VH-VL binders against Acid phosphatase 1 (APS1). Designs and how they scored, part 16

Target 1, 240 residues: Acid phosphatase 1 (APS1), of Solanum lycopersicum (Tomato) (Lycopersicon esculentum) (p27061)
Amino acid sequence: TENLNSHVFPRPLIIEYPEKQLRDELKCTTWRFVVETNNLSPWKTIPEECADYVKEYMVGPGYKMEIDRVSDEAGEYAKSVDLGDDGRDVWIFDVDETLLSNLPYYSDHRYGLEVFDDVEFDKWVENGTAPALGSSLKLYQEVLKLGFKVFLLTGRSERHRSVTVENLMNAGFHDWHKLILRGSDDHGKTATTYKSERRNAMVEEGFRIVGNSGDQWSDLLGSSMSYRSFKLPNPMYYIL

## First folded at step 26 (VH-VL; from a2 with light chain S28E D51N)

Design k2
Fold by ESMFold2, look of step 26:
Structure k2 (fold): chain C 240 residues (1-240), chain A 122 residues (1-122), chain B 108 residues (1-108)
Amino acid sequence: as target 1 above (240 residues)
Amino acid sequence: EVQLVQSGAEVKKPGSSVKVSCKASGGKFSRYAISWVRQAPGQGLEWMGGIIPYFGTANYAQKFQGRVTITADKSTSTAYMELSSLRSEDTAVYYCARVSGWYYGRYPFDYWGKGTTVTVSS
Amino acid sequence: SSELTQDPAVSVALGQTVRITCQGDSLESYYAKWYQQKPGQAPILVIYGKNNRPSGIPDRFSGSSSGNTASLTITGAQAEDEADYYCNSRDSSGDHVVFGGGTKLTVL
């Protein structure tokens, strides 16, 4: 309750954010940080108070800037590697939120606030129209040009092989060496276990896993980890 | 063409040390492990340990802990194995071998040196 | 156990097929690698993975595995195949290496 006469002097322009909005943004910034550093897992939906934050991040420059930085670092690493002469140096890519974007689906489902609906998601996948992540397509093409073999290792089911191949090709991805999907024997496995077992098989066949790009820690952690791993951001969902 | 060139034969007295070198050429080296394997006269192959030059850390078979030191110099593409407190049963051919990756027991040893004969005799 | 067991000796008639085996618990999880060693020479790699041959290894050499057993098969054995054959794999207690005791192949 200040004295009115103290206001006769010039005052600088002061811009203040609403206190609730600042508090909510700090909560969501810290939430995303601990999620992406694998310090808050597992989880099923984004916090309701963070819905606006996640939308702004995903559709604004933040998400694009981060995927661009990860892909650029991966590309510089790939160029620095002297490949062996046996054709067994491999780069692994996940598919969803790594090569193909499901953002069109998630923009209709509040960016991860809605409980996952496997029936509606399968309809989206079966359309075969997910766009490429541009920086990932660039990296993909670069590692092929450098002479890496490219393996696609995805949690998608074998029943979706045909539409996944169609989608990948239409999005600009060609010439991968292997596309590995979950088979019937993989039912009930965590993604970490499933992807570890597939990487183990690669190593046992003499492949060197030199780089691994994925949006989930389950893509990167476990046994037979790559020489260098590159984590793409994804605050919309978590896979154990 | 990958080639591993080892240092020459050694004759040593009991209680002394020997240091064997292994220089790699013609291939990619820093990401690939180098293993040391010995073979006593009339005996089989025995893994002693190895090093991944990029990381500079060595891994030793339990039998040789405390007696073997394995090092690498990335600038010269050379690995070294030093065995101390030599005994007559250390008389053997000592091989270096390139591992085709960074897991000693999971990747094959795809190139071998010709071996270095170490004789321990009074 | 982490030990790899091989028969110490095996014989084959020239031109016939022979199988050399390597057995150990670690082979349930990790493929054996096979090496040939002739007298006075360093070992050379002949088989890795399920049935991968390095460049320069004749296609009469093949590999297989089932359970805790790995096998090296030589079809149409030649005189130059007479050698000692070793398997190796990962020690189950860490990223260490275990070798089998070796199998002396005699071509009659």
Scores: ipSAE 0.647, ipTM 0.856, lowest interface PAE 2.0, mean pLDDT 90
Fold by OpenDDE, last read:
Order: structure tokens, then C-alpha cells, then sequence
Structure k2 (fold): chain C 240 residues (1-240), chain A 122 residues (1-122), chain B 108 residues (1-108)
């Protein structure tokens, strides 16, 4: 599909909303802005008054459009890169809400309104049925075709390696160079620390982290940051 | 194959300056960094500084700051090292090396020039 | 720079194993890179990362690290391995490079 023109925006429909709904909408769009731009952190759950907003955003065209746009920009960047001659240019992808969508799970858990339940989420992960984010899959395939080595760096536990691999493959993802999950030694570390350490190791191994796609700032920030990072939207939860 | 071809030997007087060139071929100049390393006779390797041609930014070892200038021309894939106020102790073989990334201290120097002998004598 | 220290000289009998060690604070956080230099030649990268060998480097060369030390091991030393070996890493002040003093390896 053609990339969205950055200068072409559709005019929003003029819809009359109840005063409270309009107020909440504005509050919630502002909230989403500040969390997505990392101006509000950390946070535990979405605001209660934003439950409907987040739901509508996630299941509506807004989320998809933003995912598409970020992926398109990432793709253009990837194409612009003159890869080195040693095959050590790397693109990093997170998994959750980056390559695989957990919306089926969060649809049953009020899209971030509920306190995160590790046990229930693990059950979902173990089901191995998370669908692909289409735009991310496209980008994934594109960067592979361009000659990037793909590293998958996820906060998932090593105990879920098999089911994660199966889920990724079933979702259409193949030929990653390395899938990195949390080992026993990584338990207790923040995502930022964990992923920074893994990126550091990659750099020490001689890899150049050219691109990095993730839905959390903890995917992107810290040490050994990518030459260019791409933040996918995720207003449902924040991982430090 | 990646090659770094350096300029020829130089004989200089104290107080003068020398400019050594390093032309890269067989690789992608903009994806890597270039480091300059010298070696005095019978001595070890000494890092002088480096440049990331992509950005045009150079970094220098503290010892050489103010006296060394490292530049790069992307159009010719050539890096330059100019050392001024030459002293007898600057007599050395000067190497350029490709750094396989943009962190000088973290990435290896995977390709080296053959070196340029600079002799400083009165 | 004295930030990375190496023994100035070591010897090994032909076919035997030798370990050259580099010590420095930066090695707690960063892997050393190892370079081989023969007389009259430019240095050649032999080990980087945890234990990576560039193409063309024999598998008898290996790298390891422990604490603030990094080691280059030659398992089954050959006559052609006689050379000076240098480690380098990041210095303590920034992204500057520091080399060890070099180790002259003699193969007996």
C-alpha cells in the first residue's frame, strides 16, 4: 500500500457529543498524547474515564492508522539505509503489541483498565494464537529483504520460547536471526535495563543496531540505542 | 575486499605539520568509522582519534587534542589526519583503520592500512 | 595509556597452549578486541566480542573474559603465531580507545 501522505489529513466529521463525553474525549486524547510521547510515566492503568476512549481507539481505525504510519516511516527509513558490507546491520523488533497483537486478550480485560494479571496473560501467551500486526509483518518482511538481520527482543520469559516461536511462525514471521527472551538472570530487571543489556551485548558482538521497533519506551531507551527508533502506539499499558 | 590505502612516507622538520590520507575502497565508507593509530619505533599502538564520515564528527585522544585534525571526504571515501607542531617523538608509523561501527571503543578495527611512516628530524 | 595492562612478553612451545591476558577496569563492561602484529606489518584483528573470530583467523585463537580481565588463548601454537598481540577497549573516560602495551609472543 502507498504510504500515507504526511500532509493529507481527512477532515474529521462534526459529531455532536454529550458534554461529558466530549470532555472525556479531550482529556483522554491529551492523556494518550502525553503517555505516548513519554511525558507521563510510569502509569499503572489507564484512567477510568478513558476506558471507552482507549477501547474505541484500539478497535477503531485510529490505532491501525498510527501503526500503519509508523511502520511506513520505518520502512522508508530502512530503504534509505546503505547497509554495510559485513552483514551486521540489525533491526530489532519487540513482540507484544509490536509484531503480535494481544488485543484479543485485552478485549476481555478492558483494554488496560484492569490491573495487569500475569497469570491470565501467561495463559493467553501459552495459547499461542496472537495475530500478527499486519503493518509490522510487512515491515518485518521488508527489512529482511533489504538485508537486515532481525533480532526479536521480548520481555517474555524463556519458558515461553516454544509457544512464542510457534505463534510468530504461525503469524507469518520467519527467518529472524535471534529471538531473545528473559532468562532466569533477567528476572527482577526493568525492561529498560534488560533490553539495554541485550542491546549492549549485540553491539559488543559487532552488530549495528540500525532500527528498533517497539510499543514501549522501555524497548527503545537506555544504552546502545538504535540509530533510529520507532515507537508504536500502546495506550493500554506501560512497562518500565 | 576492503582496502585502506594510505599516503606515502613523510619526512618533516620539527614544528611543521603532516597530513596523511587514507582512502577506503571495497567497502561502504559511510557505514563505518575511521580511526588513526600510531606506533613509535619499538613501541605499542596508540589511538589518536577517529571520525565518523557519515556525520563528519571527529573524536580525539586527549593527548592529541588541539594538535591533530581528522577529516573525511565522503565523495572520495578518504580520511585525513593532520598533525601539527611536530616533534621528534611524533616519529612513528601512522595507521588508519576501519571501525566496524560508530563506537570507537566498542567495535573492532577490522581493516587496517599498511601505515605511513612519518619521520620528524632536524 | 596504562588503562589496559599486558605482560610484555610470553613464550610458548610449539603445539602448546598459551594465554595472553589483558587487564583493565573497562573490561568489566566491555569486551576486549585482540590484534596480532607481525614485524613490519599492520595489526590484524583476531578476536572481538565474546569469542568472535574474523574470517581467515584460525580456530586455535579464542577469547575469554573474567572480571576485569580479557584473555586471548592460542590452543596449539604454531610458528607463525609468533607476533605482538594487543588488546584494546573503551577507556574509562568515554568512547576513546585504549590499547594495552602489547605482548610479544615467542614460539619456541
Amino acid sequence: as target 1 above (240 residues)
Amino acid sequence: EVQLVQSGAEVKKPGSSVKVSCKASGGKFSRYAISWVRQAPGQGLEWMGGIIPYFGTANYAQKFQGRVTITADKSTSTAYMELSSLRSEDTAVYYCARVSGWYYGRYPFDYWGKGTTVTVSS
Amino acid sequence: SSELTQDPAVSVALGQTVRITCQGDSLESYYAKWYQQKPGQAPILVIYGKNNRPSGIPDRFSGSSSGNTASLTITGAQAEDEADYYCNSRDSSGDHVVFGGGTKLTVL
Scores: ipSAE 0.883, ipTM 0.952, lowest interface PAE 0.5, mean pLDDT 94
Fold by OpenDDE, look of step 26:
Structure k2 (fold): chain C 240 residues (1-240), chain A 122 residues (1-122), chain B 108 residues (1-108)
Amino acid sequence: as target 1 above (240 residues)
Amino acid sequence: EVQLVQSGAEVKKPGSSVKVSCKASGGKFSRYAISWVRQAPGQGLEWMGGIIPYFGTANYAQKFQGRVTITADKSTSTAYMELSSLRSEDTAVYYCARVSGWYYGRYPFDYWGKGTTVTVSS
Amino acid sequence: SSELTQDPAVSVALGQTVRITCQGDSLESYYAKWYQQKPGQAPILVIYGKNNRPSGIPDRFSGSSSGNTASLTITGAQAEDEADYYCNSRDSSGDHVVFGGGTKLTVL
């Protein structure tokens, strides 16, 4: 009876993470998933235990990779559409965390851990130095080349029109059909309501909203929804 | 210019089916929806349903649900409306119309066919 | 499904102004489309949206809305404006299309 020596396969070196760290990571990963899929709303600030997670995501390869994938898919969709013969096909872009990145601001404000400060953010906006999201700029240029009319629909106030235009141009964005900001009559409206109303107006003018890109669900949901919408990630803040 | 050319007049017996065609020219067939609207003699316009050729999806008015079938062939830029179990009350002029977008409720009917007369008689 | 109601007939003197009104619950939320139909002809879109005119439609045609009503106004009616006019809108669900009963306009 040859005792087959059970070859003890060497136990793979499992890097044991502290239980607390693993728990927090899973918690934050799950949290990010549910907020990005609009299964958790509203929320005001990121969880305190997720501060490091959100930071690492935003400045790491994960955020960029997701932005790239969303933009690539949007680009393929845009190419698949045979544009109408009337020049009424529209692509809508949000501005903040869609075309322009406010990451420099949020890097100084703990990436959404702090309660939003309107005054400080306005100062940042007034500097007009927000960088472009590279993949979004690429998509922007592609849809223009295809013949889409580009509408920029932002929650920014009309008082910041000039600095927003300057910032967009400096960041490489040009030739939009219309830039829409919040007027005095739009104050107090939710972003969903405000943007829905603006989209309704476009449709009533005869435009077809073929694509819509935004980092917030309030950019995409409501009335006159796009034929297809593209949600960019943003785990730092939620706008109703 | 955009034109919608419909098939010719039809005379049908009760209980039979009729299929009307609508060929679009002068525009991008895939960028627009097609609606079907009928009008009985001396009566108003009645929406029957529509189709988005790009997606191949059709919607129907509740009144005609189960009795009407709307289809589209993108290769020929032609939409079809088939109405089954014909009755005398189905005697009408049937129009196809282009919707200036993909959604019937959002966009107007900007171009119309000349209509197809369907007569249902014993 | 939401219904749209119109007066069956209205008259206007040549060169005068006439308003055709459409009423329905869906008009609280959605703009009406207006179609002109002459005897033996297919309907023609004349007004849509807040006040949009397709190419080829005279500027004497205009659209307005108030509450649950939409109106087509012809300012300076011409003889050729004699026709049936139909309003159209979404139903309350937004999934279906509904027409008014039509208004026959006579130009005197």
Scores: ipSAE 0.535, ipTM 0.813, lowest interface PAE 1.1, mean pLDDT 93
Fold by ESMFold2, last read:
Structure k2 (fold): chain C 240 residues (1-240), chain A 122 residues (1-122), chain B 108 residues (1-108)
Amino acid sequence: as target 1 above (240 residues)
Amino acid sequence: EVQLVQSGAEVKKPGSSVKVSCKASGGKFSRYAISWVRQAPGQGLEWMGGIIPYFGTANYAQKFQGRVTITADKSTSTAYMELSSLRSEDTAVYYCARVSGWYYGRYPFDYWGKGTTVTVSS
Amino acid sequence: SSELTQDPAVSVALGQTVRITCQGDSLESYYAKWYQQKPGQAPILVIYGKNNRPSGIPDRFSGSSSGNTASLTITGAQAEDEADYYCNSRDSSGDHVVFGGGTKLTVL
């Protein structure tokens, strides 16, 4: 549909647009805003009418530019922090859709239109071939260079530790100080509860969680929240 | 390394107020909490409250709510504790301490001032 | 309760091992921090976390936790360890601080 702001020629006084197309476009941009601001009830799939929108956002410049901007802001914040002398200042990263991209998997699963299939996703994870999110790798390297301890806190299972380590290293991530995965005691917990409990343990050991980068609100909210949080966009799925 | 320098000893009459200062040097002031702890002669340590200078808002122990005011001046890296309506049982050593983060009860008090003796007598 | 309970006094012979305890419901969720105070001096931090020693604290000081009980252990007690020992932690009702009553350690 022809955009009013793209016109450089005189236009008629009455503007006619297909009502369905206009409604669908506005619905999808509004929906993504609601998703990313944590204002939507738990959901399992993207709206069918937004499938093309989500694909275009994820494969086009929108997703990359937003990832880049959030990562750049996090880097500027990290440079502004005066670290303590005790080596207890920490930056937490989530893994999936924060350091490693599962977009190759989701491109085969309609960018979130299909209900999550943990069996098929585990097969993808077990390949160990997820690419880095480039701007997150840059931020990762910067916070290490600045002197932060780097803890990776992921909802991935302990059974996938070896392949996760291999994937991270092959994607360019080295020298993290801890990699924390779900253990047997974490079975059945929501991601919010699991990640909160692991952050609680960090604080009780005297670590200051200065920054936290994640794509899900479950990465950032709950107890023992970081001093600053950096939410990366991800409209393809929701984790409670 | 962080050092906390407190103001000198005070002798006060009942019903008056006292304001104790705590100047931080050699470390972060704004992001970490500063706590105030008192110790009456022969007694244990008692937390009075604290402030996180970055946020500028204080947190007070229930026992002292309404009598204590805790403030901070970021430009001078100084925290202040003022206790009003003094009584003889307020005679104590008043310590400031840096909390090694922004949770008063979850992080250790890693640096302490040497204390300020406040004597309340007629 | 969020109250922290310590025995008021403990004795140890030179070179022997002593354990000072701190008990309270909040310790199930929030580790105790341990402070040493000598007469006329400010407290100093000796143990935080499960068993973390700040720089300058001798290896003979260690910490442990089980349930609602935290312990400070001094292995091979020395004369200079004679002091008052306080634990603190978070209050159960909010991010406030509660101190135990203190334990006077006498080295014989």
Scores: ipSAE 0.728, ipTM 0.891, lowest interface PAE 1.6, mean pLDDT 91

